VH-VL binders against o60147. Designs and how they scored, part 1

Every score and structure here is a prediction.

Target 1, 175 residues: o60147
Amino acid sequence: MLEKNKYLYIFRHIQTNQVLLSQGNVLKKTALFQLPYPLQKPVAPNGMRPAKLRKDHWVPLLKVEFPNESMFQSVFMQLLNYRKYRSVQPLTSDLLKLPIPVRRRKIMRQEVPNTIADLADILNKEKFPENSVRLQLSDKSDSEYADWPPSVQIDSEEIKLSRGFREKTTVDEAR
Structure headers, positions and changes below count from the first letter of each chain, unless a header shows other numbers; antibody chains are not in Kabat numbers.
F, E and O stand for the ipSAE by ESMFold2-Fast, ESMFold2 and OpenDDE, each averaged over both directions (binder to target, target to binder). V2 = 0.75 x the mean of E and O + 0.25 x the DockQ between their complexes.
[cut] marks letters that were taken out.

## First folded at step 30 (VH-VL)

Design t30
Fold by ESMFold2, last read:
Structure t30 (fold): chain C 175 residues (1-175), chain A 124 residues (1-124), chain B 109 residues (1-109)
Amino acid sequence: as target 1 above (175 residues)
Amino acid sequence: EVQLVESGGGVVQPGRSLRLSCAASGFTFSDYYMHWVRQAPGKGLEWVADISSSGSYKYYADSVKGRFTISRDNSKNTLYLQMDSLRAEDTAVYYCARDRYDSRGYYPNAFDIWGQGTLVTVSS
Amino acid sequence: SSELTQDPAVSVALGQTVRITCQGNSLETYYASWYQQKPGQAPVLVIYGENNRPSGIPDRFSGSSSGNTASLTITGAQAEDEADYYCNSWDSSGNDLVVFGGGTKLTVL
């Protein structure tokens, strides 16, 4: 029934630490719509969303290998829901007291640890078989943002970064 | 020793073309973003263009867009700047600069190696 | 064009502390890097990221940022610190193109 392993890719912005989720190892332009606007009338036209996707400004944070599509789809959709839920929560009074630029930086800096914690929370609640999910990080110390269930094997090898990811190859067609 | 050496500068008349080269040594050139930065006599630094490690992404300052073309040959460890339709305001020392490589990609836009520059004078 | 503003000149007495500032709306989102340029020489990176010094840069150099302002601080300025200092960042209003500040000439008295 199960044909191919599925990979979840999570990217971070190389300066802001904002996070994007992807089903592939190359980001699509539509991934930017995962980033929320803070209000109906944001300070900038795109709020906290960059105007354009510069694929060379996003690097892998981690990837997760699932043995089948059902497990992948369940975790991926839950992660998207966690991100939406977090984006609509009221800001704390301490955050609201800060100047907008300072507040924005603090919120964005939390996206990496928050996303890692969310992933771990989802995996802890799922009853996946022991060692059925492989996690590979670009920085292994990032695993310390969460406690991982027995279902997760953390790969000893870190992801080798390469800025300027591209998907297409010369073998797929001649133009 | 990590080194960048620019060449190809000189005196040219307005409207003419010139091609700058930057020879890289002592590091894996194909891992790095490369930049051109210029400095007019007595003036500050002005970013001109950059190119991704593979050469697939190229970006230009508005002042040179459409006239300058950045390129690289990773097999020869060489960066190029083709400058067409030169103007008097293009007169400057042109520097080749390496964007810092971090295996984790955390802190971009930090030019950690610079060449000594090559002078381009557009006059007469 | 640059949205990064630097004072054109600053002076410091030998052994004293000086702060060089770089101001712009893009710094609300992106970090600045700092470069030192001595007469007749190429620029040298002195600070990047949140306050990182490249190898070979003395620990009297430090960086900080708050809001739309980035700062380079030299604690205990020495004669060899006399130079022009530039910040750079990305222009957050569009394609994240590189932008430099206008430069600050530091004179050590």
Scores: ipSAE 0.303, ipTM 0.724, lowest interface PAE 3.9, mean pLDDT 83
Fold by ESMFold2, last read:
Structure t30 (fold): chain C 175 residues (1-175), chain A 124 residues (1-124), chain B 109 residues (1-109)
Amino acid sequence: as target 1 above (175 residues)
Amino acid sequence: EVQLVESGGGVVQPGRSLRLSCAASGFTFSDYYMHWVRQAPGKGLEWVADISSSGSYKYYADSVKGRFTISRDNSKNTLYLQMDSLRAEDTAVYYCARDRYDSRGYYPNAFDIWGQGTLVTVSS
Amino acid sequence: SSELTQDPAVSVALGQTVRITCQGNSLETYYASWYQQKPGQAPVLVIYGENNRPSGIPDRFSGSSSGNTASLTITGAQAEDEADYYCNSWDSSGNDLVVFGGGTKLTVL
């Protein structure tokens, strides 16, 4: 058996649907650097960076268990690259026709499904052994945003939140 | 029937303490963030404090930080507000409020159930 | 001072449409929720998120947002709609604490 499984955790903001990637079940303050810096653009496509990390404003979307560090690092880096690519692309003509507030919110509402689709696309390309990657979702219906390769085993049990919709998951997983 | 019932209000002198209670019924109390919101006579609503469903996160308005303590006992379905070092500007009706339940967390900060309020009067 | 600014009063003729606004920099990031309060009563949630109505709220109530402004619209105002209206949101300037607007007194003429 592999001795040091690595976990990718993906969190979403409970109001804005912004997404943060994490190596562990704890969000570090530096994770905020994945978001656009405040005041750099009038209408950042992925929303604005909060001034501080409020850990109770982020809930897990999913976690992915990889059998080793190499697989984890490859997928993690690619996810960051997909997000970077999307964040710097010119807006489409259809989006530019919308009033700025409508445009911004439409873009923000897509970040969750876009991130899930990115993950599945990466895993389809990686040719990992069958059932070597375990995926657990907080809402199992979110798996329907993508088609998953045979390498992915989707856990039948959802991630359980501690004591409601805004509890920090780190307390429950530290044991 | 979903209900929140506040108690513990009264007339007190400045510098004294009061503890407010909010009894919850008709829903799973331990699943919800809870809030205290106050309203001075003739004035608008002012958020005071909130507490996470487990009690592990507590936040306070600057006007009460260091003087007020929010807490909960999930086994008794009760929310508390300990108010120390009371001042005249703390005179208000105090409401407890439930943050709307959403297991996905998409629409927080919507207070869908409120108590009737309890009056705290601080006068010298 | 609050992060959220509301006009202190607004009037509408019976059966007409009125818009109550809530303005603040935090609303570029976070949605507002809206509350109705009648004299001597607790507030009642009427709109949450951009435009979601709790059960029991008439469909004449709707919400919208544009830039740093959130709006509550009542399309066929009735006498019973006369009340104070508050918005709330998170204050994006710090710890995302809850903040309420100052309130708007709606008079139905």
Scores: ipSAE 0.364, ipTM 0.756, lowest interface PAE 3.5, mean pLDDT 83
Fold by OpenDDE, last read:
Structure t30 (fold): chain C 175 residues (1-175), chain A 124 residues (1-124), chain B 109 residues (1-109)
Amino acid sequence: as target 1 above (175 residues)
Amino acid sequence: EVQLVESGGGVVQPGRSLRLSCAASGFTFSDYYMHWVRQAPGKGLEWVADISSSGSYKYYADSVKGRFTISRDNSKNTLYLQMDSLRAEDTAVYYCARDRYDSRGYYPNAFDIWGQGTLVTVSS
Amino acid sequence: SSELTQDPAVSVALGQTVRITCQGNSLETYYASWYQQKPGQAPVLVIYGENNRPSGIPDRFSGSSSGNTASLTITGAQAEDEADYYCNSWDSSGNDLVVFGGGTKLTVL
């Protein structure tokens, strides 16, 4: 359990491509608080925060191993802040032309690359020791979304049975 | 040939139990999410339950929650539906179905293969 | 729980185009799937995802979505297209449980 405290897992919804951050490989229900919540109950808008977490609909996108929990916490909080900041930014004119449900879906589709880019940016700013951070991706090509600092060592192996697979995922194993 | 074959249907009295089976062939059963869908006579389709490939996750419609249990035996390529405390409104043809997976990806809740169904009649 | 609403019945003349709609407020209609069911038969998947057709499904079948509505379009309806059509998706406001529409009976005239 203690060793899991230095691990960041980013999960992707298998259909909506929404992203959830997790400390450790077990996705907790509290992670849902990362998603937008509708102002009016009882029905959440399309593509918003679900009432319950269905873990089997989330697959690991990437795993980051930090040297210690402190570094993890720093990056984790910054990621949340980045996402929050992005959520309050003005929408582009093109997006505003779209119906709200379509707009939301389009925004959600960008969460994966945006999150990866955010992570890279944060790590570039943190300037951790060289090769002190280990990054493993479900798809190595996703690493191309950003430039990674020398502190990041990208694993040659991808996360097994991840993103888009119908087989058992690491989420299932962690349960 | 990819195939699903349901069995175990029949006539049963209210309050009784019945166990349905769905035999899968022609594909790697253990890789697929599986579903039960039922259709009352002259009515529409109603989703009943689903189960993950490994069986670790199970979900149910509110109408059957607490009474029905979905399970699977991947070694036997078989999906099951244990139906307890049966009610008249449970009368239906019960279909098993799998989620769609193709070269482009996994498509949850898109049922590309269906069995022919097995009839369950709950009557006093 | 959220529901998918379909017109109970629609008709189309032979060779003409018909659109069957599926409406749901909190459902992921963009990812709706469509099924064709003929009397005494199991449902057949005709459209899934954005606009995907399984092998063997004629190209006259297409899918689309707008807002909270998913649509199945048959361009150039054939006699054999007469059937019940169901949409499904999941309820994103709950725990992503599967929901079927009430079905639409399509008559080809």
Scores: ipSAE 0.372, ipTM 0.779, lowest interface PAE 1.5, mean pLDDT 88
Fold by OpenDDE, last read:
Structure t30 (fold): chain C 175 residues (1-175), chain A 124 residues (1-124), chain B 109 residues (1-109)
Amino acid sequence: as target 1 above (175 residues)
Amino acid sequence: EVQLVESGGGVVQPGRSLRLSCAASGFTFSDYYMHWVRQAPGKGLEWVADISSSGSYKYYADSVKGRFTISRDNSKNTLYLQMDSLRAEDTAVYYCARDRYDSRGYYPNAFDIWGQGTLVTVSS
Amino acid sequence: SSELTQDPAVSVALGQTVRITCQGNSLETYYASWYQQKPGQAPVLVIYGENNRPSGIPDRFSGSSSGNTASLTITGAQAEDEADYYCNSWDSSGNDLVVFGGGTKLTVL
């Protein structure tokens, strides 16, 4: 049971490219709270946060295996903080010129590369032991969004993209 | 040729059960999400249920939840809809439809292939 | 649950341009799909998310979205375009389930 706690899964919505972070390969309903809510500032587009989680609309973007849960928790929280930080940053002049719906969609589309970049930045700062973190991407080309530290070992095998995907873990096999 | 063919429709009394089938051909059935959509006479389209490629995920409209069961047998390239506790308001042509999938991936809620439908009539 | 709203009926003169609209939230309308249904026939997908047109669909059909409105435009309406048109998407703010508009009957004059 403890083994699942060291795995970070990042999911993207198959249509909107919104991003959700997950401890383990099972998305929880509470993950939806990561998404902007219209009543919160900044004003989010209507429909950005559904009331119910349809798990099969989310596919894994990447998987990260940490040496232990503590390292996972540290990185997880930092990722959330990075997201919050971005959300409160002033919009660029170019974005401000766009109609609000277009602007919001453009921002949503940037969540995937931004999240990958955030992860790399966090890991660079943490300076974990060499090859202590294992990263598996759905698309290896996504690794080009950032420079990864020596602590990160990128798996040559890609995560297969499919709706409803759930990778088996050692915890799952024990059940 | 890509094709979906519904069967199993007919006339039933309220409270009875009926099982619909949808036979798929011309494509890799197991790669696609499938849907049931119904249309009451003279009315619009109403989504009923969908099922993931492997059958692991099933979702239902509130109007049929608890009464209908969607399933699939990928070895037989067949989609099913078990309809229990049928009501008069369930009277409709029932279509099976395929979720759009191309080189760019799945397109949620875009149905590119439809069957011709099978009529279900619930009457006393 | 979110609903997609369509006008029940619209008309267009032969050879003219008509726009059929679907009201919803901005996310749902942006990714909305459109179907054509003729009497006694199954629906046919004519436009799907991001203004994509399936093979075999005439280029006079196009999709667009602005704010909370999705639009299907027929440029140069033909007699055979007379049909019911449905938009669909999903309830992105609720249960993430499929939703259809009420449909629009298009008459070609």
Scores: ipSAE 0.579, ipTM 0.836, lowest interface PAE 0.9, mean pLDDT 90

Design t30
Fold by OpenDDE, look of step 30:
Structure t30 (fold): chain C 175 residues (1-175), chain A 124 residues (1-124), chain B 109 residues (1-109)
Amino acid sequence: as target 1 above (175 residues)
Amino acid sequence: EVQLVESGGGVVQPGRSLRLSCAASGFTFSDYYMHWVRQAPGKGLEWVADISSSGSYKYYADSVKGRFTISRDNSKNTLYLQMDSLRAEDTAVYYCARDRYDSRGYYPNAFDIWGQGTLVTVSS
Amino acid sequence: SSELTQDPAVSVALGQTVRITCQGNSLETYYASWYQQKPGQAPVLVIYGENNRPSGIPDRFSGSSSGNTASLTITGAQAEDEADYYCNSWDSSGNDLVVFGGGTKLTVL
């Protein structure tokens, strides 16, 4: 695949709104490790990490093109760290008042906006060159979840929503 | 009018094969995931298989895996179920169903359109 | 694989409220769909997702979820509501395959 190493794809589950980060447009099985263990308290109910990756249950939330792999790697790792950090933070009193299943669902619903916000925050801190990062969203309105730095150019075109999304390459066309 | 019409059911002996068809009309067939669901006489609904809009992804219930093949021809607006190595327990009314489509990219599990079903009887 | 559990039969007096439950293991119950099936007919979607009703479904049908249980509620049961009701979702603990509950026969008295 051509230069996939500089592309960040963020996928969301079509039902649960869980989020997976991907280097390139093809989700790998290892992406499942980003999901909480189903037996871990209190983050995820049982079954939150499926045994196998069903790719067609995931759609692209956004695509980010970086100038180079190094920048990609930096942002990718930071996103993971942000997620990890959030997962270990004490729950708010409001959340604690909710039944566990309700609480878990509420938390999961926030994964998409949180991830977008995280990305924006990371990019704001990184201070990449102006218009050096290209952002394409599946829904342009999602860009409103955060303020984006000058380094980010938001694409006017939305990424196509499709289950089991995989951006076609010349190699794919040959198959 | 949105419609699904199953065909191809009948009586077959164990070990034989049968191919079901589901003709879709009234909607853009190629935009939708499709499912086969069966119901044995006097029993509940059992999901059999699903197929993605393009046909790239196919999934099966364990009870039929390795024996049944789901496919589609979007040019003909038709869903298929090839049933091989049929067993008595495969006797059922077979429904094709459309998976509800949300243009926003949300896909709650919901079959909003069903055919009337076609009966498959596997008996010696 | 994960299963959805339903009571095999429930009854309700005409005009009264009945709740049919579907028990699962995880988030699959939150996104459960409900189908009504009358004898000799194909199933009909009555509720899906977060208490969504398809067009043509009476407003007396509603959906809810609590914990690992999804519920279909009929407020003001009518005679025509007598039918089998099935819940449906995916197996989130396995490979996200579709699964149906065992069905509940609703009798309207």
Scores: ipSAE 0.658, ipTM 0.860, lowest interface PAE 1.0, mean pLDDT 89
Fold by ESMFold2, last read:
Structure t30 (fold): chain C 175 residues (1-175), chain A 124 residues (1-124), chain B 109 residues (1-109)
Amino acid sequence: as target 1 above (175 residues)
Amino acid sequence: EVQLVESGGGVVQPGRSLRLSCAASGFTFSDYYMHWVRQAPGKGLEWVADISSSGSYKYYADSVKGRFTISRDNSKNTLYLQMDSLRAEDTAVYYCARDRYDSRGYYPNAFDIWGQGTLVTVSS
Amino acid sequence: SSELTQDPAVSVALGQTVRITCQGNSLETYYASWYQQKPGQAPVLVIYGENNRPSGIPDRFSGSSSGNTASLTITGAQAEDEADYYCNSWDSSGNDLVVFGGGTKLTVL
């Protein structure tokens, strides 16, 4: 009767390829706190946090169904920790030699493959039953960023694209 | 063939209203964001409004916000622009445009299909 | 809000190379798209993203970006390339609204 969440939703920004993790199929404004806050300048999402969440600028990357809520919570928190750890590490010397705009674009473009690899790393370390974790991607070729454990069943169907997972804020259609 | 055809332009007095239509054919209309873009005589392009695939999200240029309403009817493959409280500075050719979308390498603001435009003249 | 700035006019000799630029703070973050407009016609998309060319656009059209500047390059300009060229992108005001540059008239000599 009382349903607990066991779904992980991951979104990417349609221009920058930044990534947001969500417990729901619609992003909350607070999800933006997962992105780095600018030093002294609140600027556009060039590796920085956007001033406002435009929900239609974030599209599904993948969806994961876990066996239960506690397993979802464990993986979700580990993913957030991986991203936080990465965000505070020193930049490599190769990156530091690039002009700031070029450096930012390279960093942002790695968020999708890094997040997918992080998820797979966590799932490979966890001891879930075979085929107990269902993974659905918007682009099945993105599964190639990682090696998946036997616990993961990759859905043969891609996510239907609608700038969201199932429901929209407002519908204004006539037949 | 992929096509957009605007209609509903004409001459109107200031303060009056007009409704523009844009008929789409040759593609799955409900998959695409749609835009209105205008061009005053002898001037450049000015973005007016856009609408998401389902119609759930609508956005407007500051110059028209509160006066214009974008809408769509996906069952009729038609985009609309309701223009209220028209002013002389709204005089322009109005284009409808399709925003290209590719989920793997999505690049918004790539308007790959345009109509031929419909002229709106606001004069007393 | 951020605006996109284009030079109002440029010229190129037939068969030579020309670059048309579009500058704005939002281009540090967002890609620009490029449109060609001939007199009495609707605009036509020629470049999107950094350097993606729609089907039917000649190989002589290419795009690039650096910093806050996007560029459209026409290598080996032809007489039919004479047109107005516009860039667009999102603004960086925090509202992510669409903006167009003022346009560049290309004259092929």
Scores: ipSAE 0.024, ipTM 0.637, lowest interface PAE 7.2, mean pLDDT 82

